# Ledger of designs, part 18: VH-VL binders against q8ka87r5to149

Target 1, 145 residues: q8ka87r5to149
Amino acid sequence: PNKFTVKAQEALQAASMLASSKQNQQIEPEHLLSVMLGDHDNIACQIARKLETPVDTLLSVVDREIDRIPKVTGASATGQYISSDLGKVFDTALKEAEQLKDEYISSEHLFIAMSEAGVKVSKLLKDAGIDRNAILKVLTSFRGS
Below, E stands for the ipSAE of ESMFold2; O stands for the ipSAE of OpenDDE; V2 stands for 0.75 times the mean of E and O plus 0.25 times the DockQ between their complexes.

## First folded at step 3 (VH-VL; framework fv_diridavumab)

Design h30
Fold by ESMFold2-Fast, scan of step 3:
Structure h30 (fold): chain C 145 residues (1-145), chain A 120 residues (1-120), chain B 111 residues (1-111)
Amino acid sequence: as target 1 above (145 residues)
Amino acid sequence: EVQLVESGAEVKKPGSSVKVSCKASGGTFSSYAISWVRQAPGQGPEWMGGIIPIFGTAKYAPKFQGRVTITADDFAGTVYMELSSLRSEDTAMYYCARDRWGLYYYMDVWGKGTTVTVSS
Amino acid sequence: QSVLTQPPSVSAAPGQKVTISCSGSSSNIGNNYVSWYQQLPGTAPKLLIYDNNKRPSGIPDRFSGSKSGTSATLGITGLQTGDEANYYCGTWDSSLSAGYVFGGGTKLTVL
């Protein structure tokens, strides 16, 4: 796959807007996770609830981490780019989509990638009981296969 | 195979502006970025900026901020780069290049380049 | 100094091995993937290596890349006359100047 689903694109755009509102020049996995968990229609939120994760508590932790990201202002603030950590999430999501033989990179691939990419949110998710195997078990029950 | 098709050569006067286009043949903008890279005669390549359509945002190299505007027309499948306040040092080959996933880590498909000459 | 440093030139005979270095800092090579580009006279740069050590389809395995700390290297084995070109490393720089940066380039001459 070389395309994102519409829902995944909307989550990425929301993450960019969140980063902008916080004056963060880099879009981080924390921004993406926050918007995905904060959207009850997002599969990531639905998976976390199915795993009996206290979503509001996890979201508070993620939002606190976002508040620690340095703010950038002034003449050198020249737009936004993705962080190295978010790049690792994207690389991992592509591999997950290929392994599942999916045509598109979707929200569930991004969610699996956030748990597996070895970035700060990966530890947060695993500490909350969310990892690749747990996500895949829930996905299998949702997909009926 | 995906190709990037750039607009034709331009000859401009000092103080004017130039707008170069880059069309993705058979591609989409949803999962990659387009960068603009210039190369002056006898010099190495220099990144000017890029656009990540999936985020709806552009990013500019600090050297070019205030003079460069990069925009995308998703309906037409075209990205534009406009450079204003032209001077002799802007004489260069201007390339558009695609970066998979919009990561700016590498540019795998390059246009053939547009020559911009700032004449006397 | 966020500019990537390469030797301005290297030379070797056909069939030999050549390595080209690229030195940066923690804000660029140290924290991001490195790519290498080959530029033949009169042509656009061509992606040769991405993600530090991976080859695009169509690039022969004579070309290899590696990264250690804040430095990267491009290796070319079995040197051919057609390899005579300029070679550039490139990466993202996450410092306050933020943007994609290229090395100064290395001209490879095949003797």
Scores: ipSAE 0.215, ipTM 0.691, lowest interface PAE 3.7, mean pLDDT 85

Design h4 (at its last look DockQ between E and O 0.04; V2 from the best seeds 0.00; counts 0 for: pae E 8.7 > 2, placed apart)
Fold by ESMFold2-Fast, scan of step 3:
Formats: sequence, structure tokens, C-alpha cells
Structure h4 (fold): chain C 145 residues (1-145), chain A 119 residues (1-119), chain B 111 residues (1-111)
Amino acid sequence: as target 1 above (145 residues)
Amino acid sequence: EVQLVESGAEVKKPGSSVKVSCKASGGTFSSYAISWVRQAPGQGPEWMGGIIPIFGTAKYAPKFQGRVTITADDFAGTVYMELSSLRSEDTAMYYCARGPWRYYYMDVWGKGTTVTVSS
Amino acid sequence: QSVLTQPPSVSAAPGQKVTISCSGSSSNIGNNYVSWYQQLPGTAPKLLIYDNNKRPSGIPDRFSGSKSGTSATLGITGLQTGDEANYYCGTWDSSLSAGYVFGGGTKLTVL
């Protein structure tokens, strides 16, 4: 899959806008996770709640990490690019979508990828009880019924 | 085989703006970054900026701050580059080029659009 | 001037080897992947090398790349008259002036 669902595209655009508002030159996995967890209609938020994760607490931790990202004067004028860590998330999401035999990269693939890519948010998610197996069990219950 | 098709040559007056388009033929832009690179006569290539259409956010080279705008029309599969406040020094060949999300390299290039700025 | 420094010209005879250098700093070559482009007169640049030392499909193995510290090298063996062109290195610059940067170019003359 080299395409993204509309919901995934909206999350990616929201992540870039968040990075811009924070004067961050690079879009990080933290920006993407923040917008996905902060959106009650996003499947990542729904999965976390089904796993009984304290989403508000996790979101607070993620937002504090975002606040620690260096601010660059004029970043809104020069724009944003993707961090190395976010690149790893995307590479992982492509593999996850292919493994699940999905034609599109969706929000659940990005969520699985964030837990598995070996980046900072991966540790935050796993510490909160969210990993690939936990996500897949919830997804299976949604898709199987 | 993917090709990048650029709009036709432009002749512009100083102080005006020019907008060049780049359309993917035989593929999509969803998994790629699209860069705009110009080359003045007798000079090397100069990166102006790029866009990753799935994010809708562009990145610009500081030299072009305030003069370049790069946008994407996801529906039409087209990327645009608009350069304003044109000067004679902006006379160049303008290329669009496709590469990975992090701008590591550019593997597919358009044939280039000639922009001539003259009074 | 260009952020990445290349010699303005190099020359060699057919069948010989040539090396083109590209010098930068820690914010560009030192921390990022290097690419190399060939440009024949009147054409768009063509990608020869990406990720420091990888060749796209269709690029012959007589073209090679390497990177050490803040410098990169393009090697061309078995020179042919058709290799006469301008060669450019390129990389991402992670400084506060972040963006893709090209070298000044090297004109290869096959004598």
C-alpha cells in the first residue's frame, strides 16, 4: 500500500499543523500520537480506551514531550519536514499494512507502527500497556464481529 | 513508468509572479516528496523547496523566504510552485522532482520549464 | 557560493578511472545521506547514487559512491566518452537553514 485513508491523511495534516503551531521544524511521532489520541473519533483513541489506558494521562505525557522539542524562530515561514523517527514509523506502518493485507495505510497501522518502530513514543505506549499484540486483539474483536 | 509533466514555458515581466505545475503521469504523489529545483543559465541546480502532499505542508529554502509558495492539489494529482516579485535573476529552468518523504534524493525529474524574466 | 565544495573540473582518458570529491560539514554530509547526479547538456539531472553508495536500477556498477566523515566521493571506472557531463553531489542540511543542498558541480572531460 502506497496510499493513506482519508482519516489517516487528516491525522498527518493535523500533526504537521501542530508542529507548525509549536514552531517545530521537524514533525515527530509525538505530534502524530498527540493528534490521534486527542481525537475521540480516531481509532487509536478508541483502541486505547478499550485497553483501559488512561488516555488523558498518556496524552499529557506526550504533550510535555512535544513542549521539549526545540523551537525554531521562523519555522512557520520556512515550513516543516519529517524527522528520522517519524520516517521509521512510516516504514513500519507500510510493513504492518502489507502484513494485514490492507490496501491502504490507515490510522490503526500508524498506531501499531508507533508502538513497534523503536522510537520514544514506542516506549511510552508499551509502558501504558499498548503494543502490537494488544492493538491487534482489539482490532480483531472489532473486525470479527 | 512514472513521468512528471511540467507546464509550458513562461515569459514574465519584472515584479510579476509565475506559477508552474507538475503532474504525475502513471503514478501518484502520496508516498513521495516533490521538490522544486531551478537552474540558471550556466549555473548548477538550486533547491527552492518541496512538499509532501500527504502532510499538506511545504518546506522552503531560506533564500526564497517570502517569495516561494509550494502547494498540492491532491484531487488532481498536481503540485504547484509560485514565485513572486520576479527579477531578471529568476530567469532559469525550473524542475520538479520526486523523492522519498525525507528529501534524501530525487529519482524522477520533470523535463523542466523555462521561465524568462525580461522587461 | 555552494554549501558543498566540488572541484570545478576533472579529466581522464577513455578506459581510465576518475574520482570526484564533495566536501561539506557535520550538519549536511556528516549527518545525512549523500546522493550524486549526472547532467548531460540540455537535460535534467539524473540520479546516479543515493544513500551514499546505492545505485538505482539501470545505473552500471562502474559508478560507485562512498562517504567518510564530512566528505563524499563519486568514483567512475572504465570511462566512456558518453560520461562527459556535469556531476553534482547533494544532501540534506540539518542546520537552522535546513533544506536540500547541491554541490557546485564538476565538469568531467573525457579526453
Scores: ipSAE 0.553, ipTM 0.844, lowest interface PAE 2.2, mean pLDDT 89
Fold by ESMFold2, look of step 4:
Parts: C-alpha cells; sequence; structure tokens
Structure h4 (fold): chain C 145 residues (1-145), chain A 119 residues (1-119), chain B 111 residues (1-111)
C-alpha cells in the first residue's frame, strides 16, 4: 500500500480546499473528517449514520475545532502543508490497508485511521462509538455475508 | 500508464540558475510524491527533493537546502525544480520520478535531461 | 560516500546466482522499506524491488529482495548478459534532516 483510491484522493483534495478557505496553513485531520462526514455519499458519513451516531452534532464539534485553528493570511505564496497529526493518520491508514490486505488506501482506511491514530479527532470519534471494530462491522454488512 | 517528461537540455554558466519542468501524463497524481534525482557522470543517483502536489509540501535533501526550490502547478501534473548558484559539480543528468506520498520508492522515471555547467 | 554501503562491483557467469548487499542503519534500512533499482547503460534507473521484497509488474521472479535488521539483499538468479548494469538500493532516512538516500551502487558484470 502507498497509493490512494480515487475517492480517497477526492476527500484529500476537499480537505485541502477547506483548509485553504479557512486560511489554515496546515491540513489537519479535522479538515479531512469534516469533508468526509459532511458529504452524504461519503462512506464515512454512511458508516456513522448506520451506527446511529449524531452526525450533525459531530460535524458541529469538528467545524468548531477547525475555527480554532490559527489563520495565516498571505499563505498562498508559501504553500500548504500536511500537519504532523494528519501524517499520523496516513501512517495508520497504511497499516490498516496492510492488515485488511487491500491494494490501495481507501476512504474506509482513512476513516478507521482517524479513529485509531491517537490524534484529537480519534477521541471524538471513539466517544461517539466510532472505532475500528464498529467501522469494520458496518463495512462487512455493506459487502454482504 | 503514466509518463514523465522533463524539459530540454540546458547549458549554463557558473553562478546562474536553471529551472527544469516535469510534465506528467496519463492521469492526475496530486497525492503522489514527485521527486527530483540527479546523477553526475560516473556517479550514483542522488535525491534532491520532492513535492506532494495536492498538499504543496516540498522536502529537500540537506545537501541542496537553500539552493533548490521545487514547486507544483495547480495539480495539473507539472512540477518544477530550480537550482541556483550553479557550480561545475552540478553538471549531471536530472530526472523526475513518481512514487508514493511517503517517498518509499520511485516507480516511474522520466528519461532525464542534462544540465551542463561550464563557461 | 552514501550512508548505504554496497559492494562496488560483483561478477558471475551466465546462469549463476549473485547477491548484492546494502548495509545501513536504524534510521534508514532499520525503520523503512527498501527498494532496489536497475540502471542499464545509458538509461534511467528502473524500479526492480519495492517494499523490501515485492516486484513491480514486468520484473521476472529471478530477481528477489530481502531485509534483515539494518541490511538488505538483492538476489539475481539465472544471470543473463542483459543483467549487466548498475544496481542501487534506496530507502528513506529518518535522521535529523530526513530525506531519500541511495546506495553508492554495485556494478554487475556477467561473464
Amino acid sequence: as target 1 above (145 residues)
Amino acid sequence: EVQLVESGAEVKKPGSSVKVSCKASGGTFSSYAISWVRQAPGQGPEWMGGIIPIFGTAKYAPKFQGRVTITADDFAGTVYMELSSLRSEDTAMYYCARGPWRYYYMDVWGKGTTVTVSS
Amino acid sequence: QSVLTQPPSVSAAPGQKVTISCSGSSSNIGNNYVSWYQQLPGTAPKLLIYDNNKRPSGIPDRFSGSKSGTSATLGITGLQTGDEANYYCGTWDSSLSAGYVFGGGTKLTVL
């Protein structure tokens, strides 16, 4: 694993756009979680709704955390960076893809990784009942028995 | 299938700079790392740095920090490498190469372009 | 000159087996995946082995890779004259100023 699926790439692009629109110099896991949960057709939103978590409440909390991230005006010339915490999410997603013997890093791996990487959104997700086992159980039901 | 094409060969004088482009075709690779690797005559390859276009983050080898700038153009599959304060030791073949976002390996290589630094 | 040490040359007859070593440290080979590149005369390097022991599509299975501790090994069996090339190991070095590093290279002569 070290390649992202098209859908995972789209989520990462949306996270980058969100960070830019908020004048955030670094892309954080909060940006990625927000765009994934905020997209009705994203697998992360579908999983969270299947688990009956209060997705709108989760989104509100995540979006407030994004608003607390420092703003850097004029950052267009310096470029945008991935944060250390997003790097941890990526590393965890690689391990999940290997554990599940998947050829590509998917949106599902990114969602699992956000719950398991030990970053700020990990606690939020786990407190909402979203962890590796819960996510995998839902994914099994999507793929059939 | 992915192809990488570097811009044409250049001859430069010491103290000047060079900017080389790398165009990718056969897909969008914004989440991959695009590296620049040079190889002087009779020497092994030497990683200069790379960039992940979707994030705009560049990494540079310590040897080139301060002399190399690597940029990407709007995720269009084009990256640039600019090397300043050229010396005769910078005479080499310059390659762009694609790999995973963590820089684990480079699976697609351009054919390379020569940069010659002489008076 | 590289932090990854390779023998400068190896030779063997056609049909024989050869191994090429790559020795590093915990900050590179010890903690990161190793790749191998083949460079035929006058051409760009080509990925031969990635993730320590995996082959890209189109690389024959007589090429193999392995890693133990801070050392990696490229194995080539059934040597052919077309295997005459320079071989480089490569990996990420996670020391103070992190970056990708290549070994100094091994010239394989087949005769």
Scores: ipSAE 0.007, ipTM 0.567, lowest interface PAE 8.7, mean pLDDT 85
Fold by OpenDDE, look of step 4:
Formats: structure tokens, C-alpha cells, sequence
Structure h4 (fold): chain C 145 residues (1-145), chain A 119 residues (1-119), chain B 111 residues (1-111)
């Protein structure tokens, strides 16, 4: 069975589409972070807002990084690959879901993974005050609402 | 570095089933497709099917459709291949191999598991 | 019998260049990336070329790949005795019977 929640699947699909539109052969964590933070209905965006993160500024930085990703044309432009960095995020997300005893990988797990996977976006998020502990603290507050 | 570790050799009777496992050592299958490829003695490799563990979606070669089942436990980093209604012609080396989600290639291979079908 | 057609064997002396052809159709090589594998006796196949002409890390530049139309070619320059092996092309077939397909294989003999 699919290990992702519906919302997580939608975010991944959106990231793939973003990569395609940018003519990027690799789907990077930056693509995923961009679509997640750009979606007010995504829990990652809501968490960032709760943490009083300047989301628009962060998005600008992420989008600038996306613009630096190599572009491809022709046959190579069809069908994007998962980058090694995004792979690391997925591995970390799986571990996070397991640690929290969750059956599915959600946007929450992906967001935590992006902050903890030791990739470029991890640095961006941590510089913005976003890490596993901060995210979990906000999630705890949501559960009490 | 990720390695693929397969279960041990199998000896089976015709009509029985065999289930071979493939476990990732040093990582997971999160961003990859895992394929099963067999090779009969003196023959070339033959793709049987594959699965993208994180999505749980499997694809099968037409030749094996209905007789092979590929499953995955991504949290355990393990993929399984079960082949039923075994025949002598199923005697072969069975490899699991990793590749991208689009199945464009296989860049990491297990050492293979020998399955022998004999009366 | 194989979906992709390769010459059964090729041979050359050390230091020479050899090419191995792989012929398919529009539904496989024509529309999809081609990969090449080397298989030494008693070992699993090893990826040599992916995406028509890319080399994985650790593969020397003596190995090259190309694709044109519904055919692909593996090139090996500076042939070494250690190159003696079976070589297989492979690609995805996008027909109704979708799946990965291999060539019949080519036995390379170093004279």
C-alpha cells in the first residue's frame, strides 16, 4: 500500500509538476518545500506561520535556489528523477514516521525530514528557526485545539 | 553504500511456490524502484517485474502476470518476490536490483538467489 | 526471441575498439532511454551505461554509449583482457505489454 497520505501525495505531484515546468530533470527538496510552503492548506505552511517564520521571504530564497537548478531540453525533459537529496529526505521521513508510530508519511514528516536530512534546504529551514523540536512543539499545540 | 541482500538458495518441487526476499543494507528503497530479474543457465537476464516500495505499486512482465507477486515493506527496507506454480523452466538465478522510479536502469544488484525446481 | 536484438558475439585484440549494436523498435529504444550491462562469469550484471550515454561513477571513459532512432550502440576502446564478458542492452518498453526488456546478449572475446 501507498505509504504517503493523500496530502503528501498531492505535494509530491505538485513538486514533480514544478520541476517539469522549470525544465529540471531532478526533483529536488527545494521543489517540494516550495509547493508545501506555498500551499496555505498544507500543514507545513501552517506550522511555519505558527512559528512566525517569514514564509514569503523563505519562499523567495527557495525559488532562487530552484532557478539555479540545471535545465534540460528534449527527451531528457520528460519524466523527472528523484534527486539523491530528495531521497535522503524520504529516508528521513520514513524514520520519522516510524519513530512517531505513524502508519503513513504525512506532510508533517516530510517537513521534519527536510529540516533534519542534512541537505541544502535543511540549512535554510534551520536558519529560519525551523527544526524538529520547533515543528513538534507546534504540532502538539494543534492537537490541543 | 547501499547493498542488496537476498535470501538463501531454494530447492522446490513442481507446482509449489517460492518467496525470495531482498533487503537493503545501509539504506532504504525510498527513492527507488526494485526490480526482480532472473537468469536461467546459459540464458540472458529476464525482467520479471518491479515495485516502488514507497508507493506500493508493482508492475509485472506479461509472461509472469498472475503467477508472480511482488510486495514491499519499506519501513523494514525489504522487498519480496513470490512465484507460484513452479516449473522446471523456473530454475534460475533470481536477482533483485535497484533503479529509478521510471525503471530506466538498474544500478545496484544483489548477488542473486538460486532457485532450483526439480521432481 | 529477445525483444532487443544484439550480435551473438564480437571479438578483437587488446587495445582495439569494438562496438556492440542493439536494435529495437519505436515502443522501446525509440521512446526510452537505453542502458548497457556487463556481466562477468559467475557475477551479477553491472551497469555500464544509462540514459543512452551516461556512465556511472567508477566506469572508465573507455566505455561509451549512443542511440539513434530505434538502435543503440556500446563502444569499448582500449580493449583489455578484463573486458571479456557478456554485454546486454536494456530499456523500457512502452507497448501495451509494458516492462523492462533486455537484449539477447553479446559475448565479447578478447583475442
Amino acid sequence: as target 1 above (145 residues)
Amino acid sequence: EVQLVESGAEVKKPGSSVKVSCKASGGTFSSYAISWVRQAPGQGPEWMGGIIPIFGTAKYAPKFQGRVTITADDFAGTVYMELSSLRSEDTAMYYCARGPWRYYYMDVWGKGTTVTVSS
Amino acid sequence: QSVLTQPPSVSAAPGQKVTISCSGSSSNIGNNYVSWYQQLPGTAPKLLIYDNNKRPSGIPDRFSGSKSGTSATLGITGLQTGDEANYYCGTWDSSLSAGYVFGGGTKLTVL
Scores: ipSAE 0.051, ipTM 0.710, lowest interface PAE 3.5, mean pLDDT 92
ESMFold2 (binder alone), look of step 4: mean pLDDT 91; pTM 0.938

Design h5 (at its last look DockQ between E and O 0.60; V2 from the best seeds 0.00; counts 0 for: pae E 5.6 > 2)
Fold by ESMFold2, look of step 4:
Structure h5 (fold): chain C 145 residues (1-145), chain A 119 residues (1-119), chain B 111 residues (1-111)
Amino acid sequence: as target 1 above (145 residues)
Amino acid sequence: EVQLVESGAEVKKPGSSVKVSCKASGGTFSSYAISWVRQAPGQGPEWMGGIIPIFGTAKYAPKFQGRVTITADDFAGTVYMELSSLRSEDTAMYYCARDRWGYYYMDVWGKGTTVTVSS
Amino acid sequence: QSVLTQPPSVSAAPGQKVTISCSGSSSNIGNNYVSWYQQLPGTAPKLLIYDNNKRPSGIPDRFSGSKSGTSATLGITGLQTGDEANYYCGTWDSSLSAGYVFGGGTKLTVL
């Protein structure tokens, strides 16, 4: 798989808009996690709530980390790029999609990848009880129920 | 697996422009970024700019801002770089390179194409 | 002058070890991941190291990378004559004129 589902693209575009509104040139995993957990209809938010994670507390921590990201203003501040850490998340998500034999990289793959890629938000998620196994168990209950 | 193919070598006059294409043998760039890098004879590589086709935004190195335009046709799986107001010092090898998840490392490089600017 | 500073050349005998340094600032190496590229004579650059210290598939483990503060290092052990090449560090520079930057390059000679 080398394409994102529509829902994954929407989350990525929301993350880009958040980074832009914060004057961040780099789109970070923190931006993606914030928009996914902040959207009640996103599968990441649904999974976290099923796991009884204190989502509002986690969001507050993530949003504080976003505020620490350097702001860029001036003549060359236009344009955005994907941070190296977000690139690691994408690589991990691609591997998850391949392992599950899915045609597209989905919001679920992105959420698993954020917990497993070894980036800053990975520790936040694991400390909150969110890892690959926990996510997959919840997803199985959604699909089977 | 993926190969990047630049369009063929060009010979151009000073003051004209050149447009080089980059196509992936695997067909699409929608999940990746493409950078353009040039290398004058005997010199190191120099990043000119890049584009992430799904977002449609291009970022340019300050040295080339105003002279370079990078665009993408994601349906055709092609990225273009146009350099205007050519000078003899623009004679170089021009590479496209896949930046798999942003502008942070180029994991696949084309073989390059020569642009020669002579009167 | 390059934003990233590398020694212009380095040499050693076959079987030996060399290191190649890359010095930058907080806006580039300090806050961003470093990559290394090998350019054999007459060829395009090739990725050797990404994310400071990771190797793509097919790159032997005698190539290694590290980063400390605003400096990065490429290590090459078990030198072979086929390692004669130019080596470049590269990273994003997050300053106001943000963009990707390469070091000036280091020519490795295996004597």
Scores: ipSAE 0.087, ipTM 0.661, lowest interface PAE 5.6, mean pLDDT 86
Fold by ESMFold2-Fast, scan of step 3:
Structure h5 (fold): chain C 145 residues (1-145), chain A 119 residues (1-119), chain B 111 residues (1-111)
Amino acid sequence: as target 1 above (145 residues)
Amino acid sequence: EVQLVESGAEVKKPGSSVKVSCKASGGTFSSYAISWVRQAPGQGPEWMGGIIPIFGTAKYAPKFQGRVTITADDFAGTVYMELSSLRSEDTAMYYCARDRWGYYYMDVWGKGTTVTVSS
Amino acid sequence: QSVLTQPPSVSAAPGQKVTISCSGSSSNIGNNYVSWYQQLPGTAPKLLIYDNNKRPSGIPDRFSGSKSGTSATLGITGLQTGDEANYYCGTWDSSLSAGYVFGGGTKLTVL
């Protein structure tokens, strides 16, 4: 797949806006995770709640990590770009979508990728009981066997 | 096989602006990053900036900050690069090029648009 | 000028091997993936190597890349007359000015 679903695109745009509001030059997995967990209509939030994850606690940890990201210096900014870690999440999401034979990269692929890409949010998610196997079990229960 | 189609050659006066377009063959750029790279005669390539339409964000090289604006149309089928306050040293070939997620490599390149700045 | 340093020229005979170096710093090559581009006269640059050592489909295996610390190298074996071109390394620079940077280029002459 070369494209994201509309819902995934909305999450990515919200992540960019969050990074801008925080004066962050790089868009990080933390920004994306914060947006996805903070949106009760996002499948990532729905999966976390189904797993009985303390979402508000996890979200506060993620937001604290965002507050540690350096702010841009100077009177004018040269714009934003994605971090190497977010690129790693996207590569992993593409592989997950291909493995599941999905035409598009969706929010669930991004959520799985964040747990598996070996970035800082991956540790946060696993510490909260969220990994690929847990996510897939919940997805299967939503769709039936 | 995907292609990037750039607009035609431009001849501009000093102090004016130029807007070059880059159109995706058979689709949109919504899932790609598009960079603009220029090359003056006898010189190496120089990255000017790029846009990732899916994030709604553009990034500029510091040398061009304040003079370059990179945008995409509403459907991300065409990406534009506008360079203002033109000087003779802006005479160059201007390329658009595609990357998958960010600005980390360019796998597909347009054929280039010649911009000449003269009185 | 250019933040990535390449030798200005290199030459070899057909069938020989050549290597082209690219030297940077921790904010660029040291922390990011390196790409290599070939440019024939009058054409746009063409991607030869990405992610330090990967080849796009259609690039022959006689082209190879590697990275160690803050330096990268492009290797070309079995040199052919059609390889005569300018070669550029490129990478992201993660410093405060953050952006993509190219090397100064190396002219390969095949004698």
Scores: ipSAE 0.511, ipTM 0.811, lowest interface PAE 2.2, mean pLDDT 88
Fold by OpenDDE, look of step 4:
Structure h5 (fold): chain C 145 residues (1-145), chain A 119 residues (1-119), chain B 111 residues (1-111)
Amino acid sequence: as target 1 above (145 residues)
Amino acid sequence: EVQLVESGAEVKKPGSSVKVSCKASGGTFSSYAISWVRQAPGQGPEWMGGIIPIFGTAKYAPKFQGRVTITADDFAGTVYMELSSLRSEDTAMYYCARDRWGYYYMDVWGKGTTVTVSS
Amino acid sequence: QSVLTQPPSVSAAPGQKVTISCSGSSSNIGNNYVSWYQQLPGTAPKLLIYDNNKRPSGIPDRFSGSKSGTSATLGITGLQTGDEANYYCGTWDSSLSAGYVFGGGTKLTVL
């Protein structure tokens, strides 16, 4: 697959806007994770809550990490780009979508990818008990309901 | 297989502007960044800028900032590059190229559009 | 004048190995993945290596890439006449004036 779902695109757009508002030149996985967890309608947030993850606490940790991201001022504050870490997340998400034989990259794939891509947010998620197996288990329960 | 099809060759006068289009054959650019790269005769490629349609923002090389405008029409599967205040040194082959995530490498290239600037 | 520095030319006989170096700085090669492009005469550049050492589909394993510090290297083994081309390294520069940058290019001649 080479396309994102509408919800995934919305999350990415929100991440971009968050990065912009924080005056961050790079869009990081932290931005994406923050907007996904902060959106009750996002599957990532729903999965986290189903796993009984303290989402608010996790979100606070993520936001603190965002605050540590270097800031740019002036004209340099515009034109954000995807960080290498976020690129790794996307690569992992693509592989995940292919493995599941999905036509689109969804928020589920992105969430799984963030937990498995070996970046900073991956550790945060795994420390919170969120990994691919846990996510898939919840997804299975959603489909069975 | 996705191909990038660029508009035809252009001949322009100094001071004028040129707008080149890049269309994805049978696809969309929603998951990609499209870059514009030019190459003057006998020189190496030069990155001009790019756009990530899903973000709706373009990024430009400092050299071209204020003189180049990159836009996207995802519905038409087309990206545009407009270069204004043309000079003779702008004579070059202009390529559009696809980057999967964000300007880290370009895996698909168009055939290029020749832009000639002469009085 | 290029941000990334390459030797202007290299040459070798068929079957031999050649290496092409690409030297940058901490803001580009030091912090970002390097890509390599092959450009045959009269054609558009073609992606040869990405993410320092990965080959796109269709690129033979005779081509290899590596990165160390602020430098990258392209290796070509079993040199063929068809490998005669210009080779460019490229990477993202994450400085305040962020953008993609190319090397000056290396002309490979097969003797």
Scores: ipSAE 0.179, ipTM 0.747, lowest interface PAE 1.9, mean pLDDT 91
ESMFold2 (binder alone), look of step 4: mean pLDDT 89; pTM 0.924

Design h6
Fold by ESMFold2-Fast, scan of step 3:
Structure h6 (fold): chain C 145 residues (1-145), chain A 118 residues (1-118), chain B 111 residues (1-111)
Amino acid sequence: as target 1 above (145 residues)
Amino acid sequence: EVQLVESGAEVKKPGSSVKVSCKASGGTFSSYAISWVRQAPGQGPEWMGGIIPIFGTAKYAPKFQGRVTITADDFAGTVYMELSSLRSEDTAMYYCARDRWGYYMDVWGKGTTVTVSS
Amino acid sequence: QSVLTQPPSVSAAPGQKVTISCSGSSSNIGNNYVSWYQQLPGTAPKLLIYDNNKRPSGIPDRFSGSKSGTSATLGITGLQTGDEANYYCGTWDSSLSAGYVFGGGTKLTVL
């Protein structure tokens, strides 16, 4: 696929706004995960709760990691871009969408990608019991039964 | 294969502005970013800035901030770079390049020559 | 002056191996992925290596990349006369004063 769903685009835009509010020069996977877990209507939040993950605790850990990202006092003056790690998440999400035979990159593909891309949030998610197999198990119950 | 098609060569007077276009052949920019990179004769490439249309955001290298504007017309599949207050040292080849979500540029336009002379 | 330092030139004979270095700092190479670009005379740069050590489709395995700390290396084995070109490293600089940055370039001559 070469496009994101509207829901995924909204999450990406929210992540960009969060990064700006934190004076971060780059949009990181941490920003995306924070907005997805913080949105009760996002499938990532719904999957985490179905897996009995303490979402509020995990979100607190993610937000603490965001606070560790270097702040640049003039960051908003020069704009912002995505990080290499977020790029890895996107590449992984594309592969996951192709594997699931989906035409668009959706929030669930981004969530799987965050657990599998080998970036910092991947360790956070796996430590919380969230990996590709766990996510797919929940998705199967939502989609097929 | 995706190609980036840049507008034609420009000859400009000092103090004027130039606007170069970059059009994706066979698609739109909804799933990638576009960077602008210039190269003066005999020099290495210099990043000017980039735009991520899906985020609605552009970032500029500090050297060009205030003089460069990068915009996207995603419907037409075209990205523009406008450089104002031209000087002779702005004489260069101007490239657009696709950033495929990593910090690398995998598809490059052929370049647009911009000459600034009196 | 570029923030990424490369030797200005390197030379070797056909069939030999050459190594091109790229040195930066913690705000660029130290914390970000490195790419390498080949530029033949009169052409646009061409991506050779991305994510430190990965090759795009169509790039022969004679080209390799590596990264250690704040330095990166491009290796070219089995040198051919067609490899004569300028080679540039590139990466993101996480400081406010930059964005994407390129090295100063290395002219490879195959003697």
Scores: ipSAE 0.310, ipTM 0.735, lowest interface PAE 3.2, mean pLDDT 86

Design h7
Fold by ESMFold2-Fast, scan of step 3:
Structure h7 (fold): chain C 145 residues (1-145), chain A 121 residues (1-121), chain B 111 residues (1-111)
Amino acid sequence: as target 1 above (145 residues)
Amino acid sequence: EVQLVESGAEVKKPGSSVKVSCKASGGTFSSYAISWVRQAPGQGPEWMGGIIPIFGTAKYAPKFQGRVTITADDFAGTVYMELSSLRSEDTAMYYCARDRWGYLYYYMDVWGKGTTVTVSS
Amino acid sequence: QSVLTQPPSVSAAPGQKVTISCSGSSSNIGNNYVSWYQQLPGTAPKLLIYDNNKRPSGIPDRFSGSKSGTSATLGITGLQTGDEANYYCGTWDSSLSAGYVFGGGTKLTVL
């Protein structure tokens, strides 16, 4: 699939806005994870809570990582870029959607991809007990029941 | 309960190097960031740098860049800090410390007891 | 030199309340979480407060933290002689010289 669901698009737009508010020139997986965990209606937040993850604690850790990203100051010529790490998340999400035979890339595919892409948030998620198998176990309860 | 065990006191000559070790026991070593903090007699603590072992990369305070090297041997559960080109001003207590929740250097929950390094001729 | 400013000393009597301030800038306290550390003579620092106002397990509720703008405060109520120590604030500095920074320290004397 080469299209994101509306919910995934909204999360990506919120991540872009968060990066801009932090004066970060690149959108990182940290920005995306922060907005997804901070949204109680997002399936990533729902999955983390079902796994009994201390979501507020994890979100605090993610937000501190964002605060470490260098800030760019200046009035003009500053564009926004998708980081190479976020690109890896997108590539992984596409493969996850293909494996689940889904037509679109959804928030759950992005969440799985963040745990599997081998980027900084992947280590944070695994330390919190969130990996592909844990996500899939909970995800089947949302899809099959 | 996680404890950090540091190597013994060192007495070194000016111009030499010192390598201090920090071994984690009673917990999951590779899931944490480890910082090195020194404290000269009568002074406050000074952050030197740290390592996130699972990323295999270290970050150093600008003051120490080029003189300090922090490495991790995850198999041995040990982090090392090597400081080169020693001067008398490097005489201090050297602590290792762990971030409790994971990979960030935002707070240090568990501290080693400190290693005294004395630089004298 | 310390990038975070603390008063060098504070004094109070047993049973009283004391506050210790920590002042920084937008690149450190203003944009990051603050922690507080207690150091008894001859010992390593001990974490008292993290995430501005949270206590680790085992730290009594006599110790509290707060943050407003670019400043943070450590509060200690019901002072005991065992509270005599140096107290340090700490935070991440997000400026071009990114790294963890400590305050200069405050020596608490319980008179």
Scores: ipSAE 0.006, ipTM 0.499, lowest interface PAE 16.1, mean pLDDT 83

